# VH-VL binders against TBCC domain-containing protein 1 (tbccd1): the designs that were tried, part 3

Target 1, 147 residues: TBCC domain-containing protein 1 (tbccd1), of Danio rerio (Zebrafish) (Brachydanio rerio) (a4qp31r305to451)
Amino acid sequence: PPGSRLVLMSQVCKQTLAKDSEKLNDVNIKLHRCSEAFIYLLSPLWSVTLDKCRNSTLVLGPVRTSVHIQSCENVRVVCVAGRLTIGGSFNCTIHSLTPTRPLLLPGNASLTLGPFHTQYPTLEDHMASAGLAVVPNLWNQPLLFGV

## First folded at step 15 (VH-VL; from g1 with heavy chain T30S G56D)

Design n2
Fold by ESMFold2, fold request of step 22:
Structure n2 (fold): chain C 147 residues (1-147), chain A 119 residues (1-119), chain B 112 residues (1-112)
Amino acid sequence: as target 1 above (147 residues)
Amino acid sequence: QVQLVQSGAEVKKPGASVKVSCKASGYTFSRYVMNWMRQAPGQGLEWMGWISPIFDTEKYADKFQGRVTFTLDTSISTAYMELSRLRSDDTAVYYCARDYGFKWEFDYWGQGTLVTVSS
Amino acid sequence: DVVMTQSPLSLPVTLGQPASISCRSSQSLVHSDGKTYLHWYLQKPGQSPQLLIYKVSNRDSGVPDRFSGSGSGTDFTLKISRVEAEDVGVYYCMQGTYYPYTFGQGTKLEIK
């Protein structure tokens, strides 16, 4: 069923991991301790957690529920997501399309937020599949909590 | 038919820069990552990095970081590699090669561009 | 950096006889996705490299079935079951698992 599977991608280091398989449709993804990596997950996803990653670039297909970025350093993320949460992260750049206000938890420094600017051939179909077609973008209206 | 056609040979002095072009035809340019390699005379191959038309992303091999820049002009299906602060040991044949979806297979290569760096 | 070591570096072969080239990596080439990104290229005299074998054992389109690849982990082999005159050139193994991507030193195959 949708949202029932978890795929852990741990210690992806000094490599490019690229997946666009329909087998990732509606999967929860956890990226953990990745470094010096380029990670492309070009499928409609259920949720994504990015934890303890550094010096990496992430390009995500539309994420139905949430993208959670925590304890990351020097990471660039490109995503479309229902919700976006960032905590404990340093020198990160996030380009997003999200219909909810990004939540900034404690411990962040030197974050750059920007609008989603990426296109790939099946993006529109994936956005529809994730329920995020024709939604407003609130990337520039973050909520601050405990900072 | 897939084809990668590179610009002609260049002779440069130390300290100069060079820009090599790679024009693609016979395939959808925006679906492939462009890689750059070089081969010094009588020596083996060295990977320099890649640029992706898909997501405005690039990776430079650490050895070239700060000296090399990759760019694309998707309107004419052309990739460029610019190497600055040239040294005599940059003398090599420079190749572009395509890669689909980060498979790292380099199935088609340009014909090569000789860059000679001499006083 | 992953070091790719080929053996032999020079390979004189009698026409019609088999040839074998070894490639060893300084660390496992198994990618985080479970695949092994070890490829073989042939650079014929005066030409650009051309892909022969990708991901250890898969022949690229148009490559004769006398070429085969095998191996796992850190040890890989390219075999030519019967060498033809058009097979002369330099053979490279290459790993695409870890940055920077690296090539072996090359094996020069010649007809003796």
Scores: ipSAE 0.549, ipTM 0.850, lowest interface PAE 2.0, mean pLDDT 90
Fold by OpenDDE, last read:
Structure n2 (fold): chain C 147 residues (1-147), chain A 119 residues (1-119), chain B 112 residues (1-112)
Amino acid sequence: as target 1 above (147 residues)
Amino acid sequence: QVQLVQSGAEVKKPGASVKVSCKASGYTFSRYVMNWMRQAPGQGLEWMGWISPIFDTEKYADKFQGRVTFTLDTSISTAYMELSRLRSDDTAVYYCARDYGFKWEFDYWGQGTLVTVSS
Amino acid sequence: DVVMTQSPLSLPVTLGQPASISCRSSQSLVHSDGKTYLHWYLQKPGQSPQLLIYKVSNRDSGVPDRFSGSGSGTDFTLKISRVEAEDVGVYYCMQGTYYPYTFGQGTKLEIK
């Protein structure tokens, strides 16, 4: 069923990974230890976790549930997501559209939050598929948890 | 038909800057990544980087980082490459070339722009 | 950086005869997506480079079937079954798997 599959992308380094496949629809994505990479996952996704990524740019299709950013450095993330969580990350910039308040966990430093501003041809359809069409954007209303 | 038309030849002094334009036509400009390469006289090809109109992202080769800037004017389907602090070894023909979907295959190239750096 | 090494650098060929160019990479060009982004370009005299082969073995639109590409991992080959006068120029292999993208030195094909 949707949300039951996990795709691990580990150690994507010094390259661009671009995917817009239906195989990514409603899957859980984990980006692990990616570095100096540009990653474009342009499909409606179930969840996305960035773990220990560095010097990278992530452009994500709409994420139905949550985007989790943990232990990342110098990472730029562009996403539409039901929820956004950031912890233990340094010098990261997140451009998001999220109907819930971003949750900032302990250990962050030099974070920049901004609004989602990206467009690609199938974005609207993807947002609809992810159940994120016509939602408020609370990108600028973060919550500090345990800090 | 797809065309990439670059600006004319440039002659610059060392330390100056040069800005080369690449006007695209015959396709949807925003859907393609624009790459830049250069070729010194009698030498091979050298990749400089790319810029993506849709995602507003760019990648520069480390060799040019801090000295080159890619920009776009989507209203006129034009890409720009600006190289600053020019030196004699920057003398080369500079090319723009398109790539679709990050396939890193350059199917169409501009005609090239000769940039001569000389005292 | 990935070093691309072509051989030969000079390739004199008689019209109608076959030609073969080798391209070796210093490391495997298999991308994380499982594809190999090795491409071949031809730069005819006084012209811009033009794409011949993409992703090892795919001919670009308009490229005659006398051109073929093959290889895997670190070893790649461009073959011309029968060289024609219009094939004169410098051939480049290029890897688009790892940053920075890099080209071979070029192989100059000339007619004997």
Scores: ipSAE 0.903, ipTM 0.946, lowest interface PAE 0.5, mean pLDDT 96
Fold by OpenDDE, look of step 16:
Structure n2 (fold): chain C 147 residues (1-147), chain A 119 residues (1-119), chain B 112 residues (1-112)
Amino acid sequence: as target 1 above (147 residues)
Amino acid sequence: QVQLVQSGAEVKKPGASVKVSCKASGYTFSRYVMNWMRQAPGQGLEWMGWISPIFDTEKYADKFQGRVTFTLDTSISTAYMELSRLRSDDTAVYYCARDYGFKWEFDYWGQGTLVTVSS
Amino acid sequence: DVVMTQSPLSLPVTLGQPASISCRSSQSLVHSDGKTYLHWYLQKPGQSPQLLIYKVSNRDSGVPDRFSGSGSGTDFTLKISRVEAEDVGVYYCMQGTYYPYTFGQGTKLEIK
């Protein structure tokens, strides 16, 4: 069922990874220790976790549940997501559309939040598929926990 | 029918900047990534970086980081490459070339723009 | 950086005879997606480079079938079954797997 599958992408280094496969639909994505990478996952996703990634740019299709950024450095993330959580990350920039307030966990430094401005041909359909077609954007209303 | 037409030859002094244009036609401009390469006289090809119109992302080769800037004018399907703080070893023919779907294969190239840097 | 080494650098060929160019990379060019982004370009005299072969063995549109590419990992070859006059120019291999993308030195094919 949706949200039951996990795809691990580990140690993508110094390359661009671009996927728009239906195989990614409603899948949980974990990006682990990616470095100097450009990653485009242009499908409606269930959840996305970035763990210990650095010097990378990620452009994600709509994420139904949450995008979690942990222990990342110099990472740019562009996403539409139900929830956004960031912890232990340095010099990261997140451009998002999220109907819930971003949750900032301890350990962050030099974070930049901005609105989602990206467009691609199937984005609207993907947003609808992810249940995020018509939602408010609270990208600029973060909540700080444990800080 | 696909064409990439670049701006004309440039002559610059050391320390100056140069901006080369690449006008695309015959295809949907925003759907393709634009790459830039250069070739010094009698030498091989050197990749400089790429820019993605749809995703507004750029990648520069480390060699040119901080000295080169890629920009776009989507209203006229034109890509630009600006190289600053020019030196003599920047003398080269500069090429734009398109890539579709991040395949990193360049199927169409501009005619090239000669940039000469001399005192 | 990935170093691309071509051999030979100069290739004099008699018309109608076959030609072969080798390209070796300093590390495997297998991408994380499982594909190998090794491409071949031809730059004819006074012209811009043009794509010949993409992803090791695929001919670009309009490229004659006398051109073929092969190889895997770190060793790649471009072959021309019967060299024609229009094949004169400099051939480049290029890897698009790792940043920065890098080219071989080029192989200059000339007619004897």
Scores: ipSAE 0.900, ipTM 0.947, lowest interface PAE 0.5, mean pLDDT 96
Fold by ESMFold2, look of step 15:
Formats: sequence, C-alpha cells, structure tokens
Structure n2 (fold): chain C 147 residues (1-147), chain A 119 residues (1-119), chain B 112 residues (1-112)
Amino acid sequence: as target 1 above (147 residues)
Amino acid sequence: QVQLVQSGAEVKKPGASVKVSCKASGYTFSRYVMNWMRQAPGQGLEWMGWISPIFDTEKYADKFQGRVTFTLDTSISTAYMELSRLRSDDTAVYYCARDYGFKWEFDYWGQGTLVTVSS
Amino acid sequence: DVVMTQSPLSLPVTLGQPASISCRSSQSLVHSDGKTYLHWYLQKPGQSPQLLIYKVSNRDSGVPDRFSGSGSGTDFTLKISRVEAEDVGVYYCMQGTYYPYTFGQGTKLEIK
C-alpha cells in the first residue's frame, strides 16, 4: 500500500544515482551518509529523509508528505514537497515548491532557500499523483521553531 | 541524424584560456548529459566532467576543478568547455560526447578539437 | 580513483583469427543500483572513439555480433570471434560507476 515501504540508500559515495522507476512510487526514502554524490529520484514519492549527507546534490520528484533534511553539510536539494523541514544543517541550499511554510528547527547555519526551478518530462503527471499544485509556493516564508 | 560538431583547432600560449564549442543536432538536446574528454597526443582518454541541461547540474573531475567551466546555450543546442590557465600538458584533442540519463555510454562523440599550448 | 588496466596493450592478429582483450578494475564496478557500468569503445585510426559494448555485454546498435563482452566485478573481457580488417584501432574499456570516470590504457589491435 502507498507509504508502507521504506527504501534506504546508505553511503552512496562518488556516484550518480538516477532512478525514475514506478517501483519508487509512493515509497518512503531515507538517504543516509551519502557524500560527493548526485542523486536523482524522479518518481512521485511518499516521504524523503536526508540524514548526515555531505557535499551532494539531490533532485527529487514530487514528495507527497514531507522532505526532512537533518544534519547535512554542503548539500543542494531540489524538491516539490507537501512539507519541508530542516534541522541541524550547515551550508545547505534548498530550492523548493511547497504549499506549506518550511519549518526550520534548531542547529542550522548558512541555509539558502530558493524557488523550485527544475523540470523533467513527467513532472506534471507526478505532481498530480502526489496531490501537489504549482501554487501556492511558500518557499520564502519559513517558520522558525525553537530557534 | 545525430551529430556533434566542434569548433576548430586552436593554438594558445601558456596562461591563456580556450573555449571549445560543441553544437548538437538530430536529437532532443535537453535529454542528454554532455560529457567532455581529452586525449593528449599518443595517449589515452581522460574524462573531464559533465553538464546536464535539464537539471542545471554539473560535475568536474577533481583535477580540473577550478580551471574548467562547462556552459550551455540551449537556444542553439550548443555546449561549451572553457579551460583556463593553460599549460603545455593541456595540449590534447578535446571531445564532447553525449550520454542519456547518466548511463555513461557515450554513443555519439564530436570530431574532436585540437588545442595546442606552446610558448 | 578506479584504475582500469588493459591487457594486452598491443595485439597483432591474423585476419579471421579470434582476439581477446582483458580489462581489470582496481575495485568492483557494481554500482549502488546493482548495475555494472563497464563499457568498451573502439577508436579507429584518425577517428573519434565509438561505442561498441555498454554495461558489460550489450552491443550498441550496428555493432556486429562477432563482438561480445563478458565479466563481472573487477574482471572483464572483450572478444572478437573473427577479426576483420575494419576492426583495427585502439580498444578502450571505461568505467562509469565511480567518480572520476576512467578509461583503460587502450589495446592497439593490428593485422599481422
């Protein structure tokens, strides 16, 4: 069923990992300790967690529920997401399309937020599948929690 | 059909820069990652990096980081490689090659551009 | 860096004779996605490299079936069942699994 599977991608290092398979549809993704990597997950996803990743670039298909970025350093994330949460992260850049205010938890430094600027051929279909629209986009209205 | 046509040979002095163009035709430019390789006279092939038109991302091989820049002009389906602070050991034939979706298959290559660096 | 080592570096062959080229990598080429990004190219005299075999064993379109690739992990082989005059040139293996992407030194195939 949707949102019941977890895929762990751990220690992807010095590689490009690109997936657009329907097998990732509505899957929870955890990216853990990836470094010097380019990761393209171009499917409608249920949730994504980035934990302890560094010096990497992530381009995600639309994420139905949430993208959570925790303890990352020098990471660029491009996503469409229902919710966006960032904590404990340094020198990261997030380009997003999100209908909710990004939540900034304690421990962040040198974060850059920007608007989503990426297209791929099936993006519109994937956004529809994830229940996400082009508007509103609240990327520039973060909410600070405990900061 | 598919063609990658590169700019002509260049002669440069040490310390200068060179910009090689690679004009693509016969395919959807944005669906392919453009790679750059070089081959010094009588030597093997060396990968320099790639640029992706669709994701606005690029990767430079570490040894060229800081000296090489890849750019695109999608309106004319053209990729560019600029190498700065040239040295005599940068003398090589420079190739562009396309790659579908990060498969590294390099199915079509440009004809090559000889860059000669001498003082 | 992943070092790609080819053997032999020079391969004189009589027309119609089989030929075999070995390529070894300094570490496994199995990607985190389970695929092996090992490719073979031929550079004919005066030409750009051209793709022969991708992902170990798949022939590119238009490549004759006398060319075959095999191997796994760190050991790979390109075979030509019957060498023809048009097969002369330098053969390169290349790995696309780990940055930086690297080529073997090349194997120069010549007709005796």
Scores: ipSAE 0.609, ipTM 0.869, lowest interface PAE 1.7, mean pLDDT 91
Fold by OpenDDE, fold request of step 22:
Structure n2 (fold): chain C 147 residues (1-147), chain A 119 residues (1-119), chain B 112 residues (1-112)
Amino acid sequence: as target 1 above (147 residues)
Amino acid sequence: QVQLVQSGAEVKKPGASVKVSCKASGYTFSRYVMNWMRQAPGQGLEWMGWISPIFDTEKYADKFQGRVTFTLDTSISTAYMELSRLRSDDTAVYYCARDYGFKWEFDYWGQGTLVTVSS
Amino acid sequence: DVVMTQSPLSLPVTLGQPASISCRSSQSLVHSDGKTYLHWYLQKPGQSPQLLIYKVSNRDSGVPDRFSGSGSGTDFTLKISRVEAEDVGVYYCMQGTYYPYTFGQGTKLEIK
């Protein structure tokens, strides 16, 4: 069922990973220790976790549940997501469309939040598929916890 | 039908900047990544970087980081490469080449732009 | 950086005879997506490079079937079954797996 699969992408370094496969639909994505990478996952996703990624750019298709950014450095994330959480991250920029207030956990420094501005041909369909077609954007209303 | 037409030859002095244009036609400009390469006289090919029109992202080779800038004018399907602080070893033919879907295969190339840097 | 090493650098060939060019990478070119982004280009005299083979063994549109690519990991080969006059030029292998993308030195194919 949707949200039951996990795809681990570990140590993607010095390369671009671009995927728009149906096989990514409604899967959980974990990016672990990616470095100097460009990652484009242009499908409706269930959840995405970035863990210990550095010097990378991530462009995501709509994420039905949550995008979690943890212990990242110099990472740019572009995403439409139900929820957004960021913790322990430094010099990261997140361009998001999220109907819930971003949750900023402890340990962040030099974070930049911005609105989602990216477009690609199948984005509207993907947003609809992810249940995020018509939602408010609260990207600029973060909640700070434990800080 | 697909065509990449680059701007004409340039002669520059050391320390100057040069901006080469690459006008695309015959395809949907925004769907392809534009790469830039150069070739010094009698030498091989050197990759400089790429720019993605649709995702507004670019990647520069470390060798050129801080000295090269890729830009786009999507209204006229044109990509630009600006190289600053020119030196003699920047003398080369500069090429634009398209890549579809980040396949890193350059199926169409511009005709090249000779940039000569001399005092 | 990934170093691409071609051999030979000069390749004189008699018309109608086969030709073979080797390309070796300093590390495996298998991408995280499982594909190998090793490509071959031909630069004919006075022209821009043109794509011949992409991803090791796929001929680009319009490329004659006398051209073939093979290999895996770090060792790759471009073969021409019967060299024709129009095949004269410099052949480059290129890896598009890792940044920075790098080219081989080029192999100059000439007719004897």
Scores: ipSAE 0.901, ipTM 0.946, lowest interface PAE 0.5, mean pLDDT 96

